# Designs tried in a protein design chat: VHH binders against p49116. Part 58

Target 1, 238 residues: p49116
Amino acid sequence: EGPLLSDTHVTFKLTMPSPMPEYLNVHYICESASRLLFLSMHWARSIPAFQALGQDCNTSLVRACWNELFTLGLAQCAQVMSLSTILAAIVNHLQNSIQEDKLSGDRIKQVMEHIWKLQEFCNSMAKLDIDGYEYAYLKAIVLFSPDHPGLTSTSQIEKFQEKAQMELQDYVQKTYSEDTYRLARILVRLPALRLMSSNITEELFFTGLIGNVSIDSIIPYILKMETAEYNGQITGAS

## First folded at step 27 (VHH)

Design rh11
Fold by ESMFold2, fold request of step 28:
Structure rh11 (fold): chain B 238 residues (1-238), chain A 119 residues (1-119)
Amino acid sequence: as target 1 above (238 residues)
Amino acid sequence: EVQLVESGGGLVQPGGSLRLSCAASGFRFEDYGMYWVRQAPGKGLEWVSYISWDHKYKMYPDSVKGRFTISRDNAKNTLYLQMNSLRPEDTAVYYCATHWTGSSPEDSRGQGTLVTVSS
């Protein structure tokens, strides 16, 4: 029984559009977010335990947790993405919408509260100096969550989550042996992910993706997407 | 100004093939994911393919998967759609588009190229 994740699952390299525009715009934000989403989905579907659950279960899991995976990705890549700058631009845009009477005050308050929660989460993860191994295990714990409604194979999903938790515990204990409470501090941050709204995430980051299509509706297609590894099979070398 | 110019459409028999091209200008094509969408007579827009900026990720709906192949040449600012095993239900005007929808459809797509699949 091998490890749940390999070294390939620790590498999480996000490449941003270059150069960054003088003023951030919806094109840049949506492309940046799309790159993170595809990287996160590529990561999830490359995990052997995920592959073992079968396509219908995979779709159900990702539909249930994509926003949590995306939010962990935002925290992990916050510096590379210049996330604080992106969020500041979004806040400025929302203030202009108030000035122009384009959104209800109640909706703006909901979105601003979400942005604050997101920034607080990212700041707390940065202050803990969460490393790439820890992020990989946290994403696996979130991915293999058995308590979402409508899932099948929940016993096997729970088994994989427990394995991810054990591997995280072993890693933290070995690597951060001086910090007795590091694992507890890390795990206590995960419930905040359940407070993040997928609808608001879509409004903040995905307003330009293929014409107002929800991420939930395209997940089966994202999970079937072709990648460079799949496209390299026929090279002419025989 | 963003400009997208589709070409390569035409009349083809069922089972035939066509290759569509989209010449892009007015933005950094190499930095953005691209789509092919289509509009059959009397129908709304339907997404038929996506390719990421670096060609690493490609997506297809089930209606065309296995028959259509999207590709791009970032050096030439050109998007392609290879359409094989064409069916009469593939008859449509085909547009290339950015993932930006803008305030109007014209902000995110070209003028289109007609593909007619008919015996």
Scores: ipSAE 0.495, ipTM 0.763, lowest interface PAE 2.0, mean pLDDT 84
Fold by ESMFold2, fold request of step 28:
Structure rh11 (fold): chain B 238 residues (1-238), chain A 119 residues (1-119)
Amino acid sequence: as target 1 above (238 residues)
Amino acid sequence: EVQLVESGGGLVQPGGSLRLSCAASGFRFEDYGMYWVRQAPGKGLEWVSYISWDHKYKMYPDSVKGRFTISRDNAKNTLYLQMNSLRPEDTAVYYCATHWTGSSPEDSRGQGTLVTVSS
């Protein structure tokens, strides 16, 4: 048995459109978010344990957890993305929508509550100074969650999650040996991910990309996307 | 002002090939993912292909996978669609777009180019 993740799974480099516009717009936000989503899905697809689960299981698993992976990606890349600036622009737009009476007051409360939870999560991860290895294992723990409804063969998924947990524990104990409670502080942040709403994430970050189509409906195609770094089945003249 | 101009459509027999082009201007083409979408007579818009800004990711629906190839030349601000093994059901007006937003992507697509596949 080998490790669940290799060093290649720690690399997580997000490149943003440049320059950042003086006034943020839906196209910049949607492109930035799409880059993070594709980077996250490329990461998941590259894991041998994920590949071993088979296509139907892969689709079901990612449908269940894509928002949690995306949220971890937002926290990891918050500085590169200038996420605080993006969220401030969205909040300002929502406040203008209240004045224009375009959205129901109840929906706006839900969206603002979600933004607050997202910002609190990102701040807590930044305060803990979570490193790239820790993020990789946390992403693996949320990816291989056996608890989601509708999954088949949860025993294998559970074994992979347990392996991710053990590898995180080993890493933290060796790398942060003087911080006795670091693992516990990290793990208590994970439940907040389950409270994030995928439909609100789509409204905040993917309106320009998807329109009326959910991320859930395109996940099978994202998982089958051709990748230049993964050349096995890519054929082209260009 | 964003402009997208499609070309390369025409009449072709089943099993034939066509190459569509999309000339882009008015935005930083190299920073944005691009789509091909199509509209068959009497139907809504259907997503046909996607390519990321850096060429790294390409996606296709099952209806065209293996037959269509998307590509881009960022230096020339041009998007391409190579269509092989064409079928009568591929008959449609083809548009390039920066986003898929359903049936009303006005600032995000061009006038279109007609592809007719008929024996």
Scores: ipSAE 0.499, ipTM 0.762, lowest interface PAE 2.1, mean pLDDT 84
Fold by OpenDDE, fold request of step 28:
Structure rh11 (fold): chain B 238 residues (1-238), chain A 119 residues (1-119)
Amino acid sequence: as target 1 above (238 residues)
Amino acid sequence: EVQLVESGGGLVQPGGSLRLSCAASGFRFEDYGMYWVRQAPGKGLEWVSYISWDHKYKMYPDSVKGRFTISRDNAKNTLYLQMNSLRPEDTAVYYCATHWTGSSPEDSRGQGTLVTVSS
C-alpha cells in the first residue's frame, strides 16, 4: 500500500473574503466559517483511503469529527483568518444578542469558555509552530478515529489511523531530528479537541441555519458537492 | 445596504421550467457563497441550492438534485436558478440569500418570487 497522504493533501489554503471589513458582521463570519468547513470536508474526501471506506462510513466519520477537523483548520488558518479578531467580533455579537431572559448565566459561561478554549488551542498550536505536513497528518489521525459509536469498518479505520500516525512520526523524525520530543508534544494536543463542543462551535460560527438544518444534517450534501473549474463567469447555463 | 431582488417566478404546469434571477447589491457579491431557499405554504424555509464564491462548488438537496441548476454572473451581480421538471411540491416563494440564516437580524434575502406549479 502507498502512503496515506500525498503532497497534494498537505496544501490547505483558505481564501478569505477580501478586503476584511472594518466591522465583522455575521455575514462575513459565516462565509469565512463555511469556506473553512467546506475546505476541511473536501480535504477529507480527497484522501483515497477515505474514499475506500464508502459513502456511509465516510458520512459517519465526518459527522463524528467535523468539529475537530474544523478546529484544527481554525488553528492552521488562524493567521489568514485573523481568528482573534473574528472571535472578538463573535463575542460582541453575542453580547448584543444576549437577552437576560433567554440565556442563562451558565450558558453564557459555557459559550465564553468555549471561545477561550478555541483561542487557547490555536495559540498553543501556533507556539508549537506546526507545519502543513503535521497538520495534514493530525487531521488524518482525527478523521480516521475508530473510537466513535456506530462506525462500520473499524478495523480498516484503525489501520488508516495507524498509518497516519506512522507517517507523521517518520516526517517529524526526518524534518525535526534535533527535537526528540516534538512528536509527543504535538500528539498531546489532540485531547484538547475532544473538549470542544460541536454544538457551541456551530452556534458561534454558523448561527441562524435555516429551519432544522444542522451541520450534521448537511454533511452528506457537502461530501457530494459538485466540483467545477472556475472560469470567471458562469451565467445561467449548467 | 444589502439588497436582493428576486424575479422570474410565475405559474407553470407540472413538468415545466422556470428560470429565477436574483439581482444583488450593497456588498461584494463575488466574495460570497449564495443560496436559494424556498418557503412553501405552511412550511418552514428550505434551502434548495448553494454555489460557492469561486464557482467551484454547487450543492443541492436530494429533492431538487438533477432538476435545478444554480449559477451566477459576478459581472452582473446576479444569481440564477434554472428549474426544470417542476413538480407541485416545488410550489413556494423562492428567496435569494447570502448565508444559511433566515432569522437573524442580518438576514440577507429579498422579498422573494412566487413559483406555483399546478395543472
Scores: ipSAE 0.817, ipTM 0.908, lowest interface PAE 0.6, mean pLDDT 91
Fold by ESMFold2, fold request of step 28:
Structure rh11 (fold): chain B 238 residues (1-238), chain A 119 residues (1-119)
Amino acid sequence: as target 1 above (238 residues)
Amino acid sequence: EVQLVESGGGLVQPGGSLRLSCAASGFRFEDYGMYWVRQAPGKGLEWVSYISWDHKYKMYPDSVKGRFTISRDNAKNTLYLQMNSLRPEDTAVYYCATHWTGSSPEDSRGQGTLVTVSS
């Protein structure tokens, strides 16, 4: 049986480039976002249930949900990232682009609407005071979503999602026993994640990637990335 | 502003080894992830390795995984690529790069160092 997540999956510490530049630029934003993405993928890879699905299923699953995981990460780390400052700088650049006719009006409207939805989502999560355990279970629920097209092993993925839901329910009932509706208030926020555009997330946070590489194209390599924790030393040392 | 200078290229026989270096200046090297990319004759630019700012994460495409090792020395502002078991298809100009794009991807890389693998 065993639990889906352990205490090691609750820790989610993001370190930002220091110091924040006086004028935010694409490199700072892209590095900050890349750190969050790698932290999120490292987190997902560490889950035994995820490891059990196999490499092809893992790649398909993460391609389908990376933007939802990333958005949950933005909400969880909004204070550490100074996300409101980053988004304000992006809005300022968009307004300058309107002044100089660099982007179509339809595209700018799409991007501004996305920024507003992202800000609203992060604010709603902050107002609920979502804790680290709750974020870990919410991330597991979005990771193990069986309804994305093209997935294999959907029955097993569904079972893992149900287990994440059960463990979240048990945690909330135990930890917030006087707040009868907390679980419901948390879960009703999740559908907003499906409204977030991965295309626009890439434009907002990943425009500095070398060679016009999309997040979809690098996911297999991120999932195979070497880390000091899992091998005890780097591959190819000496 | 950003300056990246690659070195260590040369002619090597198939199966041989070579170590590339990249000297970085003009930015806080220790705060940014770094790439090695290459351009083979008649081909576009291809990434061949990535290392995170803190050494924690390294990535390789399947074409070089197991043969190439990226590393960095933040105290010396230097990026390295150890290339083992070299093959003729590894022949290319190798560049180091960061996320900084400036006006184009070319603004975020050095001038390159040529690696030729041939008997």
Scores: ipSAE 0.544, ipTM 0.789, lowest interface PAE 1.8, mean pLDDT 84
Fold by OpenDDE, fold request of step 28:
Structure rh11 (fold): chain B 238 residues (1-238), chain A 119 residues (1-119)
Amino acid sequence: as target 1 above (238 residues)
Amino acid sequence: EVQLVESGGGLVQPGGSLRLSCAASGFRFEDYGMYWVRQAPGKGLEWVSYISWDHKYKMYPDSVKGRFTISRDNAKNTLYLQMNSLRPEDTAVYYCATHWTGSSPEDSRGQGTLVTVSS
């Protein structure tokens, strides 16, 4: 069969609310995060191999890896998002909560460590100067991870992951032939994603969800969401 | 201050249709995704529709998919919900909602509009 990813899967453009307000409130942060989340899910949906797994398996995969995908998206879109500014704003909001004694010392530490990890990860990716192709393949590797509990079709998922890895390898070899160890340097970043708590990520970026809605609960709907862009891609209109 | 004012609710028979409206003010409406949510008597809050700022994304739960259509007019700062093939289980107070108010980490919604589906 053909490649796992095509050039269409390399494009990953996030549009931020404009203009950026002087004060980044929770509303702005949540909207920005939502846009990134939807973009990430949309990207996953656009992969034929992902579609081939079926809705149930797709849902399970995304539930398992949405935090990693989201984090990679943050890294990839860090500049356009002004991620450092967003994170600073989040910290400021947290400080207000701290002053109001709403958080335990341990929780504060956990949250702050998570923010630090997130910033460090994004910085590390920036230092590596990861390009759009590499991000696409990394996201694919993360998406098609067979080592999550409760997954069906693990053999097929593994096959897709291997394909993603192989394509990444080929790309890096072709594009960065003088950097023999680039692939290894890139792949070594992936474990950091598993150190990040999805719960804390959700708390930081998605506290504005209506009611008791969780990212986990809303993922099936996101994957079924009507998208004009997605329809355009499959119909060849774009 | 964020203000959301819902209208268009009423009494309808099963199979009937209603169109809800929400007038938004106090924020840049055009920059934000919007939600419709509902609360039936004795039940919790349930989201029933989402539309992105740019109209490219629309999301529905299975309970209303194919029957409800969300839309927006950014020029008028207005959100709409077309409800077709209404069922008794759709009876609820419907709210227009966005993520947060500028003052607290809570979702912002109006006073709501009552939709009653009954024979």
Scores: ipSAE 0.821, ipTM 0.908, lowest interface PAE 0.6, mean pLDDT 91

Design rh11
Fold by OpenDDE, fold request of step 28:
Structure rh11 (fold): chain B 238 residues (1-238), chain A 119 residues (1-119)
Amino acid sequence: as target 1 above (238 residues)
Amino acid sequence: EVQLVESGGGLVQPGGSLRLSCAASGFRFEDYGMYWVRQAPGKGLEWVSYISWDHKYKMYPDSVKGRFTISRDNAKNTLYLQMNSLRPEDTAVYYCATHWTGSSPEDSRGQGTLVTVSS
């Protein structure tokens, strides 16, 4: 059957709109976020084990974990994205909303805390100096999580997650043999992803979606894109 | 200022075809994914099509898949929607938009173009 991931799954190249403007408006942020979202979802799609689960199960999995995948993507692409600048811009935009009294005090607190958690998570990952292989395996572990409600084929999903874990372990042992606790140090970061609200993430990065359109609702269509389309997304070409 | 100007709408019979155009200005068109959305009478905005900035990725809802084709010419700052096999339920005002938005003031959609499919 072979390994869960191959070297082709390690590549995760995000292309940002260029040049970066002096002022990051909502459009720039949304476009950047959209590119990352598509890249993340198409990455998942490129995994043979993921394909083996079937379209319905795949959709359910991605719906369940897109926020976590997206967040890992933010961490992985933080430098290319200038994430700190993006987050600062988001905060500035939020300040405008606050002044317009569009948000309750409680909501403001929630949103600001979420931004803080995102930044802290990404900083923590940077401090760990996570490499491309480790990110790939972490994303796989997150993707193949059997503990989300409403999933089918949970046994198979669990097996894939275990395989991802094992491959990560093997990789870390081989590559970082001198750091005995690196694996544990990396894995303990995953719970932080579950504390992040997908709704708030969507609000921050995907503001202005049409009507009742949500990331949740668009996921099936993203996953149904032509193979050539998703391959292009993975390679980051053009 | 972002400007989007839709054109190409009209009255067609069921089974007919139309080609919509959207002229974009006021931003770097080539850097952004573009969308078509529509609003039928008495209904909300509906996403119709998406195309990525690099032309590589296109996305359609099931309602129009196989019938509509989105394309773009970055050199001309123009977005297109080829609509074939039109149905009465396709009757709507069609808008060009960025980032799946049609309701946000910042995502300035144009006046839209009316497509009426009727026998």
Scores: ipSAE 0.816, ipTM 0.907, lowest interface PAE 0.6, mean pLDDT 91

